# Ledger of designs, part 28: VHH binders against Phosphatidylinositol 4-kinase gamma 6 (PI4KG6)

Target 1, 302 residues: Phosphatidylinositol 4-kinase gamma 6 (PI4KG6), of Arabidopsis thaliana (Mouse-ear cress) (q8w4r8r158to459)
Amino acid sequence: GVEPIPVNGGLGGAYYFRDEKGQSVAIVKPTDEEPFAPNNPKGFVGKALGQPGLKPSVRVGETGFREVAAYLLDYDHFANVPPTALVKITHSVFNVNDGMDGNKSREKKKLVSSKIASFQKFVPHDFDASDHGTSSFPVASVHRIGILDIRILNTDRHGGNLLVKKLDDGGVGRFGQVELIPIDHGLCLPETLEDPYFEWIHWPQASIPFSEEELDYIQSLDPVKDCEMLRRELPMIREACLRVLVLCTVFLKEAAVFGLCLAEIGEMMTREFRAGEEEPSELEMLCIEAKRLTTEQDVLSP
Key: E = the ipSAE of ESMFold2; O = the ipSAE of OpenDDE; V2 = 0.75 times the mean of E and O plus 0.25 times the DockQ between their complexes.

## First folded at step 19 (VHH; framework vhh_gocatamig_d2)

Design d1 (from w2 with T28E V58R A97V; at its last look DockQ between E and O 0.62; V2 from the best seeds 0.00; counts 0 for: pae O 2.4 > 2)
Fold by OpenDDE, look of step 19:
Parts: structure tokens; C-alpha cells; sequence
Structure d1 (fold): chain B 302 residues (1-302), chain A 122 residues (1-122)
């Protein structure tokens, strides 16, 4: 078979799997090769699986199932998340660092190792959103991605994680239609409220009101069902992550009904830095207030 | 501070039953993955059973059908019911928390209890 190719970019181990023609068909990310994981091939080691990773609220080795969760939550491919699954793969291409094999054998024998990994369909694209102006992006595409990002509290939505595909409209002159493909959801669904990173907040598209179709979609969202589905499909998912999902989804629903745009919702979820100190987001403040009110009610109820 | 304290170990006859308890402090058992490990003399520590925050459970093949992991959120404790015990089940049993679900495939936990000895002998 055609050998997989390691991805040079990023902090974690990733591999392009190719078909018989040598075309990339999938991206595979082993869980034990994540940033700070023991078998990271890029030198970013030092933590054990299950410890806080790049984000304190996302544990090392748990980015893979979050990738899958993002796909599963993208009902009907609303946001255009590529198909993603958690798989066990046996291959010699995977990285094993010294000391992990217990066998001191000096000879770099290509140890065939079985690893748990996220498996995502490779989507051909022309560039990512960091390389080109964002003004040409369809409003609907930005909104759909933003809706997902809000629901899953994506802490790593930057331009590099948005693939752009040019749609060959045969017509010479008009701003060519592009398709957006959101990827790299490994830092979503944190165990606690985290400062998200939504690059689209600053895009003009995010300030445009939701369409009726988008509002209907948001209204149709059921965080309880989402949790049930995720518990079934990803039994390893933490309840803390699901609480965040529920909170963010409910917040999105209420905000949308209130008439807020994507940018406004994102901003309310974002922490502010004042005088060098991080302050809670408006969402966090709402949570604090809600907790206060609930506690007061409990005290008043004999 | 995260603490795990195992109890319930002892001497039991083959075919007997025993329940191990692990009292947790410093975190909520309902929010975390918990697992039982065991280490027999001269052997490596191995995963016995795990319970996810969502309540799903996983077992080593050697204990499937005989052992049951459960938790009591109110007591902030995890349990291991061991039935049909065998001589090969003799080991120090450890409670662990905070590691990835992949611990079934990859060895490594950050927080361990002191362990409790289970001896299965006639």
C-alpha cells in the first residue's frame, strides 16, 4: 500500500493517508501524539495522557474524540465539517518515542504499533482563511461555522482552521464562490468555560443578522439530545464537557431569539483583558449571577 | 488536593467475592474517569476496570463478567465488585483518576491510591 505522509505543520502528530493513486484521502491524528503527549513526534512532550494540555480545560489525548464530537454535532453537515471517526489503526508510520517501548533495543526497528486516532476525510482545498481576504466568504458559510463554534465553545477557531475551496464558476469577472470547510476541532468542548477564540468575530459577515433558515436551525437544536447522542457515540466524553455544550447551546438559542448577531454572541463569550488582568466574559458573569440567585432561593426555601 | 483511598482488600477463597472501595477527595467522581488497576508480584500494573464520567464502563478481558465497577456520587466513591475470584486475581489493587480513557491502551495515570491487597487462596 501507499505509505502515509507525516504532516509537518502543527504541534501534534498527523498523517496523510493516501489512496492507490497517491492522493490524500484522510488525515489521521493519533491520540498519544498530541501536543505534550508521550509519543509526540515534534518534541512537544512532557505530559501524560489525561493531564491538562495546550488548554487547561482540554486533557492530553482527548482532542481526538472532540474532533469526532464536532462532526457528530454538525447535523446534516450544516457547517460542512468533514466526516470524522475515532479509529484504531495499526501502522509502522506512527511515532514511538524512546523509553515508551520498554525494550531498550537500539535498532530503530519500525515497530508496528496500534493506536487510537481521529480519522478525518481529507478535503481538497485551495488555501486557508488566513492567507486570503475574508470579505469574499459567503455570509451563510460564516454563520454556519460560527453557530457550531459557539455551541462547542471552540477555543481555537483561527483562519488556519478554515479551509477554502474555490468553486470554479466558469464566469470570468465575479468574486468566485468559495466553500468553507471547518477543521481542527480538537480544542472544543472544554471541561470548563474557557476563553474562546473566534476569528470570525471580526469579519463583517458575523455582524449580519441571522437568516430565517439559520434561526430555524438554531431553534431546532436540542442540547439534551445532543448529550444523549454523544454519550452513546463517545462514551469517554466527560460530563463536564457536556455541561459546557448545554450551556453554550442554550445561550446561543436565547441570544438568537433576542436578536443578537453572531459577532455579538461571540463577543459575549469572549473574556476581556483590562489593565493586564483577565476578566470573566459576559457569559461567565451570567452564570455567576444565576448561581447566586439559585443559592438565594435555596436558602429561602425551608 | 486530589486523594484516593482504597479499602476492602483481604484474604478470600477461590470462587469468593469481595468489594473494593475507593474514597475520593479533591474532585468529583461524577466528572472524571476513574479506574481500578492491579499489580501482581513480579508483574506489570494492569488496568482492571474503568468508569467514564457518563457512567459507561470498560473491563479488561480477564475480568469481564466477573467484576463490576460502579460509583456513588453522593459518597464520592468508586467500587469494584469482584465475583468468582481466582488465584490469578491476587494483586494489589489501585484506584486511579484523571487519566484519559485511552488508559486501556496506554499505560499512565497521574493520581493513584496507596492500594489494597487482595489475596485469593485456598
Amino acid sequence: as target 1 above (302 residues)
Amino acid sequence: EVQLVESGGGLVQPGGSLTLSCAASGFEVSDNYLAWYRQAPGKKRELVAGIYSGGSTRYADSVKGRFTISRDNAKNSVYLQMNSLRAEDTAVYYCAVGYSWTSFYYEGFDYWGQGTLVTVSS
Scores: ipSAE 0.157, ipTM 0.630, lowest interface PAE 2.4, mean pLDDT 90
Fold by ESMFold2, look of step 19:
Structure d1 (fold): chain B 302 residues (1-302), chain A 122 residues (1-122)
Amino acid sequence: as target 1 above (302 residues)
Amino acid sequence: EVQLVESGGGLVQPGGSLTLSCAASGFEVSDNYLAWYRQAPGKKRELVAGIYSGGSTRYADSVKGRFTISRDNAKNSVYLQMNSLRAEDTAVYYCAVGYSWTSFYYEGFDYWGQGTLVTVSS
């Protein structure tokens, strides 16, 4: 194709890669151009790779493998996550900030820069969920995305990260069919039980009980097999991230068996703010109690 | 205080074996990315072997099948088993820790040991 184009939005470096006709086919996000990373092209520098980032439990330089993890966990495209991979790409469009005193850029760094990056299929769309009302979105689409968000403890599921693609251009009223495409999973799988952000909690669809098909999907989830797959496919992934995945998946499966809907599950995972203080979530309190009981059993064992 | 202390270097004949050890303190080896690098006289320092936080390993082509990186999380230590040694393996070997997986791609390891000399000669 044609020359990649830098994306103007967002806090990190991102690039549209295009085909021969000039149409975007992929979005590429280099790991060293993330917010706070050394080669961030938008002035949000100041940290080293591996230090706490925008979310304390997600380190600088580590959102790219999380993007891929969300895609890999989305079995059978259940939530419709676009195809995503980690790649090594060499291209002059990628940003390099000067760090050496004495020698100016000799142009070869700006002409050819090798990066490790997330590479995600570009999905043409009409708008995102923040652009108008969400109550007409398909219940199944909201449920499927919410199920993924719970499993991965997504800390950043807002309307801007849900792309909307119209499927019915001749619809009457506001009941036309749309396709939802969840993106921007770089702040999932935090290393601890972080406060998630699930904008869908207050959407009407989230209060509707899970369908039989959705319950079957949830029952089929196996967090041990998930972790084995992620260790194989993303060998850089941290065990702390995998522990969060296991915990949230087990919680989802048990909550669904008890008959909780998507909104109720999300509420149990979310911290509340009262009288100027943030309170632990019900899930956090459950984990605190479970750790206490495990410690008592170990101390009292023969 | 972060420390990496290499040991096990010495003089060995071609075809011989040697085990390098790296005792770590101030961080958990199981939570981080560890590597062995080497630097021969007059050459750039190069990656020999690495181990990811989850236990997956990687090797330079020149040592595949001859060297094995491993770790013992209980002892907070990393090892390099070197077999079928050649004169070209003569170098100072360094243990390094990176706090991000990207250290393997951008040569940005955060702490380095003092090094241990391995000499392979007849």
Scores: ipSAE 0.578, ipTM 0.820, lowest interface PAE 1.7, mean pLDDT 87
ESMFold2 (binder alone), look of step 19: mean pLDDT 83; pTM 0.845

Design d2 (from y2 with V58R A97V; at its last look DockQ between E and O 0.84; V2 from the best seeds 0.62)
Fold by ESMFold2, look of step 19:
Structure d2 (fold): chain B 302 residues (1-302), chain A 121 residues (1-121)
Amino acid sequence: as target 1 above (302 residues)
Amino acid sequence: EVQLVESGGGLVQPGGSLTLSCAASGFTVSDNYLAWYRQAPGKKRELVAGIYSGGSTRYADSVKGRFTISRDNAKNSVYLQMNSLRAEDTAVYYCAVGYSWTSFYYGFDYWGQGTLVTVSS
């Protein structure tokens, strides 16, 4: 192995870790280098760890365990989330700001920084979905990623977060066959029902009914067991995140049994602007009504 | 203004018990991250026990099975029950609280002034 290199893209600190040949094997994102975090290397500072971040319901310093959660929830590698873990890493490449407003790092600061970070396997790829026409993506790939996105209420599933890898078909010429790899799950599992962002919602594949295999997968999901696993594997996870996971997984299972397609489910989870105001999603309205009915039962019950 | 007030320290015989309390104001303990640290003379402060936002606990190996951290959300307080005390447990004990799980790795921003526990015959 060679020295890690900083990633130029994105708002937070990220680093490619490489093998002896200089090829990337992992991407590492320190929690204190997230957007608004104190050691952000790109000037996006100004908040303390634990304060509301880029999305209101995802706090600064808390995207790393969400990255791991998305991987752990991806049973059977169904959505193709790359292997991810939280790690403690010490390396001089990691950024440390001097803690003074507007101040630059001084001489004689050669501190070797220990960080808690997400560590995700690097997946070789050809481009991302923002660089590619989307209508030719495999239906099953879109469905599998969408199923995950619904369960975790992903607030950031845009084309830049879908890596595209051209498949070797072994034949004469290459057809438009691709593999999709979902990445950047740091803005999933918000602490409340947030407005999701599902770029796939209007893709043709999202309007195709789920296959039997996909319905079997959905039927086998167990949000109670999901929460038990996440509490065990990620004890720092907030209970509010787990409530969102349970709610969205139950909704997905019921909607799939009812026969809704991916697009219909996504639309029910998405907020709309009406009369110049953002209105709750249909899912949010169902939750409000369910809470009202439960409160009436508690009050009227001895 | 965040204030943390520890109490319950004192002199105790080896094998004895103490309960430390930490009353928080300006900070809500529910759904957040809480810890007890201790510092013996000439030593670095060390984590004794912690509670994550969801209620999971962690302990230093030296106190596991003897100490119990807990919180009372209604009283906005954190406790450390210390049993089977040993001379090596003599230290100033500090309550620490924070909004981030990363405080266990990067340090907590809010600390009490400490309460002395002395274990001696």
Scores: ipSAE 0.674, ipTM 0.867, lowest interface PAE 1.3, mean pLDDT 88
Fold by OpenDDE, look of step 19:
Structure d2 (fold): chain B 302 residues (1-302), chain A 121 residues (1-121)
Amino acid sequence: as target 1 above (302 residues)
Amino acid sequence: EVQLVESGGGLVQPGGSLTLSCAASGFTVSDNYLAWYRQAPGKKRELVAGIYSGGSTRYADSVKGRFTISRDNAKNSVYLQMNSLRAEDTAVYYCAVGYSWTSFYYGFDYWGQGTLVTVSS
């Protein structure tokens, strides 16, 4: 077979799998090669699987199933998340750091190792959203991605995680139609509410009201069913992550009904820094208040 | 300190039932991934059953339908109900805990001392 190619970018181990023609068809990310994982090929080691990772609320080795969760939650390919699955792959290309294999044998025997990995379909693209102006992005595309990001509380939605594909040979002067492809959902569905990072909050498109179609989509969302599906498909998913999903989805639904735009919803979920200190987001404040009210009711109910 | 203490092993006749217990300390069983392993004489240690933090379970094909893994959060314990026991089920059974689901594939972080189960006529 055609040898996979390691991805040079990013903090974790990733590999392009290619077809017989040498074209990339998939991106594979082994779970034990994630940032801070023991077999990270890029030197970002030091933690064990299951420990807090890049985000305190996302454990090392658990970014892979979050990638899959994002895809599974993207019903009807609404946000255009590429197909993603957890797989067991046996290949010699994968990284094994010294000390993990008790056998000190000096000979870098290309140890064929079987690893659990996220497997995502490679989508040909022209650039990412960080390289080009965002003004040309379709409002619908931004909204669809934003809706997903809010639901899954994506803590890492930056321009580099949005692939851009040109659809029209932009003749001179026509704002060519582009397709947006959201990727890298490894830091979504944290175990606790966390400060999200939504780069699209600052895009003019996010301030445009939701369309009727988008509102209908949001209204159709069922976080209970989402949880049931995820428990079935990803039995390793933590209940804490599902709680966050439910909370964020309900919040999105209520906010949308209230008439808030994507940017406003995102802002409510984002923590504020005042006088150098991090303050809870409006969403967190709402949760705190809700808890307070519930506790008071329990006390008043003999 | 993390500790796992297995109990409930013993001699049982083929077709019999046995319940193994694993008492955990130093961590919360409901927050972690736990599993039962077994090792027969001269054989490699093999996964028997696992339970995720969310309560989902997985079983080896050889024990599917016969064994049930469960937990009691209040007692901070994990159990393995073994029914329709066979001679080939004879092994030392170990309780293990992992902080990640990947422990099923890459190894668990902590192990108990094991409890012997002998299935013999």
Scores: ipSAE 0.412, ipTM 0.766, lowest interface PAE 1.2, mean pLDDT 91
ESMFold2 (binder alone), look of step 19: mean pLDDT 88; pTM 0.888

Design d3 (from b3 with F104W; at its last look DockQ between E and O 0.68; V2 from the best seeds 0.00; counts 0 for: pae E 2.5 > 2)
Fold by ESMFold2, look of step 19:
Structure d3 (fold): chain B 302 residues (1-302), chain A 121 residues (1-121)
Amino acid sequence: as target 1 above (302 residues)
Amino acid sequence: EVQLVESGGGLVQPGGSLTLSCAASGFEVSDNYLAWYRQAPGKKRELVAGIYSGGSTRYADSVKGRFTISRDNAKNSVYLQMNSLRAEDTAVYYCAAGYSWTSWYYGFDYWGQGTLVTVSS
């Protein structure tokens, strides 16, 4: 198939694993080769694992479990996220940077033999959304990806990480059915509300009301059960990430019941520039006010 | 500067109990990753118990049901309650801490000096 296209924010190490016929079967991204991580192979170094990274609210070394979280939250493959897991894997191809004297150099060489990485199934595809007109994408596919992106407050959904696979329908011309595959979820679930990036926000499909099936799916979402599952499956996940998941899922459920479409919900989550100043999103403003009122109630309580 | 100070080690009879304490300074115990490791003479250092940022715990199979790791955020301390001690538990016990979940796999950045636990007689 066609190689995955690099994402603009994807400045880390990544490796295709291939079968005996030379076909890609998986993509592997080591945690210590992320942007700013010590063993990043592309020169984007300078931070220790656990420090704020490419996005301030996503720490260095923590994108891999976010990839897995996005997959685990995608119940019944609703948004079509490729299967993903965390693995311990040993391979000589993995990058190790030299640069400091002392015992850390010997410890770094020990780490070259074994790394913790995200392991994601490679999905054969024809192009990405940046290479193709978007108006032909199925409404349901855009909606399902958008629903996931809202739940996880994806800060990095752009055309380059939305893969397109042509379906066999016998059509003539440029228009045929396509399947969308969202990838690169390492910058979801920030530790605080952040400005999301939803390229789909102005796509025609995003302005179409949710279908009855989509509303039923949204109504069935349970952020408490989501957190319980993530704590069980990804015990390293930070509670701040889970609070963002709960907040965004509750917001999605309320907005959908009120009758807002995908585009309107996304706009409320997006920061804006007004009157010469950058302004918190409407969702951020709502949370700020709610927190202020709760603090006043606690102070005034008997 | 980060300091981890273990205490509570000593000599104990088989079947006895002991509580190890690790007091941290220059490092916030809450919302971070801490662990107890041990090293018996002639053996590699091994994980005994760990506590994740969110409070989830993990244990080596050899100590499950006998040892309990806990955290007191107000005292900035981590504890290891050791019950039903056996001769095989004799080792130097180390407190370890790090800011990254990957420390379990790549090694923790901060270590105490260790406290000796001897189970005999």
Scores: ipSAE 0.493, ipTM 0.798, lowest interface PAE 2.5, mean pLDDT 85
Fold by OpenDDE, look of step 19:
Formats: C-alpha cells, structure tokens, sequence
Structure d3 (fold): chain B 302 residues (1-302), chain A 121 residues (1-121)
C-alpha cells in the first residue's frame, strides 16, 4: 500500500493517508501523539494521557473526540466540517518514543502499532485563511463557521484552521468565489469556560447581521438533543464539556434573538486584558451574576 | 498514592447474585475512567464492564444484561452488580482506573489486587 506521510506542521502527530494514486484522502491524528502526549513525534512530550494539555481545560488524548464532536454537531454540514470519526488504525508509520514500549528490544524494528486516532476526510484546498485576504470570503460561510465555533467554544479558530478552496466554476460571474472548510477542532468544548480564539471576529463579515436563514438555524438548535447525541456517539465525553456546549448554545440563541451579530457575540465571549491582567469575559460575568441570583433565591426560599 | 481495593468476592451458586466493591483512594472516581476486568484460570484478562467519567457504561457481550457497573462518588467507590451468575463467570475480578478514556485500549493506570468469584453448585 501507499505509505502515509507525516504532516510537518502543527504540534501533534498527524498523517496524510493516501489512495493508490498517491492522493491524500484522510488526515489521521493519533491520540497518544497529541501535544505533550507520550508519543508525540515532534518533541512536545512530558505529560500523560488525561492530564491537562495545551489548554488547561482540554486533556491530553482528548482532542480526537472533540474533532468528531464538531463534525457531529455540524448538522447537514452547515459549517462544512469534513467527515470525522474515531478509529483504531494499525500501521508502522506511527510514532513510538523510547521508554514507552515495555519491551526493551533494541532493534528499531518498525513496530506495527495499533492506535486510536481521529480520522478526517482530506479536503483538497488551495490555501488557508492565513495566507490570503479575507475580503473575498462569503458572509454566509463565515457566519456558519462562526455559529459552530461559538456553540463549541472553539479556542483555536485561527486562519490556519480554515481551508480555502477556489471555486473555478467556468461561469463568467463566479470568478473569485471561495469555499471555506473549517478544520482542527481539537481544542473545542473545553471543560470550563476559557478564552476563545475567534479570528473571524475581526473580519467585516462577522459584523454583518445574521440572515433569516441563519437565525432560523440558530433557533432550531437544541443543546439538550445535542448532548444526548454526543453521549450516545461519544460516551467518553465529559459532562463538563457538555455543560459548556449547553451554555454557549443558549447564549448564542439569546444573543441572536437580541439582535447581536457574530462579532458582537464572539467579543462577549472573549476575555479582556486590562492593566496586564486577564478579566472575565462578559459571558463569564453573566454566569457569575446568574449564580449569585440563584443563590439568593435559594436563601430566600428555604 | 493511588490505591484500589476490591471486595465482595466469594462462592455463589449458579443463578445467584453478587456485588463487588472497589474502594478508591488517591483520586476521585468521578474524574476518572473505571473498569472491572476478570481473569479466569488459563485465560487472558478480559474487560467486563466500564464506566466513563460522564457516567456512560460499557459491557462485554458475555455479561450484558446481567452485570451492572456503578459508582458512588461520596464513597469514592465503584461497584459491579452481578446477577444470573454462571460457572463461566468464575474468575478473579480486578478493579482498574485510568485518567484517559484511551485506557480502554492502551491499558489502565491503576489496578487492584483482585477478588475471587467462584460460581459453583
């Protein structure tokens, strides 16, 4: 078979799996090769699986099912997340660091190892959103991605995680149209509220009001059903992650009804730095206030 | 130091019931993945039941519908209720704990000493 190719970019182990023609068909990310994981091939080691990872609220080895969760939550491919699944793959290409193999056998025999990994369909693209101006991006595409990012509290939505495909439809009128493909959702659905990173907040598209279609979509979202689905499909998902999903989804729904645009919602979720200190986001402040009110009510209604 | 201590094993007749307990120390059972394994004489250790941090459970096909895994966070313990026991269920049962859900595939971090369950007429 055609050998997989390691991905040189990023902090974790990733591999392009190719078809018989040598074309990439999938990206595979082993759970034990994540940033700080024991078998990280890029030297970013030092933590055990299950410990806080690159983000304190995202544990090492748990980025894979988050990627799957993002796909599962992207109903009808609204945001255009590529198909993603958890898989067990056996291959010699995967990295095993010294000391992790209980068997001291010195011979570098390419140990065929079975690993749990995220498996995502590779989407041919021309560049990522970090390489080119964002002015040509469709408003709808940005909104759809932003809606997802808000729901899942994506802490790593940067331009490199948005693939751009040029749509060469030979028709005279579609010159310059692009498709956006959101990828790398490994740092979404944290166990606690964190400072998200939404690069699209600064894009003009994010300041354009939601369309009726988008508002209808947001209104149709059901975080309870989302949680039920995720519990079923990803039984390893933590309840803390689901709480964040519920909170962010409800917040999105209320904000949209209130008439806020994508950028405004994202900004409310983003922490501010004042005088060198990190301050809670508006969302966090709302949560604190809600908790206070609930506690007061409990005291008044013994 | 992390410790797992199993109890509740013993002799039971076919069709009988038994509840195994595993008391955990050094970590919170609510934050970890827990499992029961068993090893019969001359056989490999096999997964019997598991519970995720979120409370979802999984069972081996051989015990599905008969065994129930649960946890008590206040007691920091995990349990295995075994009903309709069969001779083939005879084994040493082990409690296991891990920090990662991948423990199901790569192995658990902590193990108890085991408790013997004998199903015999």
Amino acid sequence: as target 1 above (302 residues)
Amino acid sequence: EVQLVESGGGLVQPGGSLTLSCAASGFEVSDNYLAWYRQAPGKKRELVAGIYSGGSTRYADSVKGRFTISRDNAKNSVYLQMNSLRAEDTAVYYCAAGYSWTSWYYGFDYWGQGTLVTVSS
Scores: ipSAE 0.696, ipTM 0.877, lowest interface PAE 0.7, mean pLDDT 92
ESMFold2 (binder alone), look of step 19: mean pLDDT 84; pTM 0.853

Design d4 (from b3 with G98A; at its last look DockQ between E and O 0.55; V2 from the best seeds 0.60)
Fold by ESMFold2, look of step 19:
Structure d4 (fold): chain B 302 residues (1-302), chain A 121 residues (1-121)
Amino acid sequence: as target 1 above (302 residues)
Amino acid sequence: EVQLVESGGGLVQPGGSLTLSCAASGFEVSDNYLAWYRQAPGKKRELVAGIYSGGSTRYADSVKGRFTISRDNAKNSVYLQMNSLRAEDTAVYYCAAAYSWTSFYYGFDYWGQGTLVTVSS
């Protein structure tokens, strides 16, 4: 049989699972091997599961359900997120660090380990967006990925997590077309408003107005139903994550009705530095003002 | 220091009911993960019921429909309502708490002292 192999990149534990031909079919990321998690295989240890992680508002051990959430929120595969699930997998390839077992019953040699992990379909691709000029990307693909990134307040959307697959039909009528596949959603749905990272803000496609299809999709989004679905499918998800989803989805829907393009929306959600200091985003300022007005109204009402 | 204090155990006849309580201190039950486990003599400790940070619940097959876990955030407490009790439910029942959902798979870090439930004629 064909053994899974560790992934060399990234700060956490990840593994390619392969078919009988040796071709990758899934990527598996155990929750206890995340950056700073106890069983991280790359030396990035020091925190317990449930403590604030690499991003303060995403706890150690909690990126896996976020990967699944991004997939579940991607209705009709609109952004093209690969199929993703949480699974329990037993395999000797998984890492266990010294000191995680308080009993002497284990041999010093590595034992077979059961892990709870995200399991995502591997998508064959040619390169990622960091290795390729972005001007040729389809406008609709950039828009659809950006719509998802806004909804989930993605704090990590960069070219390295956008896979590029060339569409080759003999070159006739479709020369230079690519398919984009967004991956690595573990740092979405932070527990508080944070500074997102949307590399696509600077791409020319993001300045083009939304199409009618995209506006219809946005109009159909229902953050209450989103939360009901996520509570059902991912019962471990924290309510703070859901509040961020609601806020960002409402903002997207209102901004789209107002006529803002993807880039304008992303800019309003992004913090900037002035005079060497980080300033709240326009979205954060709007939330602060809304809280102030609600407090004033409540005080003035018996 | 995290402390979990169970109460409500006792002797009950088959078909009867009991309510177990778990009061937490040094640990907020809201937005965190709690569970009831039990251990019968000569058996390993097993999950009975769990409650996730958002209030969703899970149950062992052997107790579904008979037991209900609930949480009162204002009292910082977790409860186990046990109905239609059977002799096989006799065990020491433990409250467990964690900051991570993964503890349902990797084990809980905080435990109470246990409360004995005996189901006998």
Scores: ipSAE 0.678, ipTM 0.871, lowest interface PAE 1.2, mean pLDDT 88
Fold by OpenDDE, look of step 23:
Structure d4 (fold): chain B 302 residues (1-302), chain A 121 residues (1-121)
Amino acid sequence: as target 1 above (302 residues)
Amino acid sequence: EVQLVESGGGLVQPGGSLTLSCAASGFEVSDNYLAWYRQAPGKKRELVAGIYSGGSTRYADSVKGRFTISRDNAKNSVYLQMNSLRAEDTAVYYCAAAYSWTSFYYGFDYWGQGTLVTVSS
């Protein structure tokens, strides 16, 4: 078969799997090759699986099921997340660092290792959102992605994680329609409220009000059903992650009803730095207040 | 410091029942992955049952339908109810804990000292 190609970019181990023609068909990310994981091929090691990773609220080795979760939550392919699954893959291309197999430096026999990995369909694209002006991006595409990012509290939505595909409309002069493909959802659904990173917050598209279709979509969202689905499909998912999902989804729904745009909602979820100190986001402040009120009611209820 | 302390092991007759307990300290069982392993003499340690943080359970085929893993969050403990015990179930049973679900594949982080279960007529 055609040998997989290691991805040179990023901090974690990733591999392009190719078809017989040599075309990339899938991206595979072993869970033990994540940033700081023991078998990271790029030298970013030093933590054990289950320890806090790049984000304190996302454990090393647990980015894979989050990528799958993002796909599963993208109902009807609304945000255009590529198909993603957890798989067990056996291949010699995967990285095993010295000392992990307990056996001394004998000859790097390319030990065929079986690994748990995220498996995502490769989507042909022309560039990522970091390389090109964002002004040409469709409002609907930005909104759909942003809606997902808010729901899952994506802490790593930057331009590099948005693939851009040019749609060859043969017509002379019309700003060619681009398709956006959101990828790399490994740092979503944190165990606690985290400072999200929504690069789209600063895009003009995010300040445009939601369309009726988008509002209907948001209204149709059911975080309880989402949780039930995720528990079924991803039994390893932590309840803490699901709580965050519920909270963010409810927040999105309420904010949308109030007429807030994507940018405003994102901003409310983002922490502010004042005088060199990190301050809670408006969302966090709301949660604190809600907790206070609930506690007071419990004390007053005999 | 993370500690796991097993109890409840003993001698039982074939067809009998036994409940093992594992008291955990240093972490919350509700937020972590827990499992029971067993090791028979001369055999490798094997996964018997596991419970995810969300409460989903996994069983070895050899014990499916006979054993039940559960947890009590208030007591910060995990249990293994063993029914219809067989001679082949004789082993030292270990409680294990991990911070990652991948431990079901790659190994658990913390282990108890074990409790002996002997099934004999």
Scores: ipSAE 0.582, ipTM 0.830, lowest interface PAE 1.0, mean pLDDT 92
ESMFold2 (binder alone), look of step 19: mean pLDDT 83; pTM 0.848
OpenDDE, look of step 19: ipSAE 0.520; ipTM 0.814
ESMFold2, look of step 23: ipSAE 0.651; ipTM 0.861
ESMFold2 (binder alone), look of step 23: mean pLDDT 84; pTM 0.854

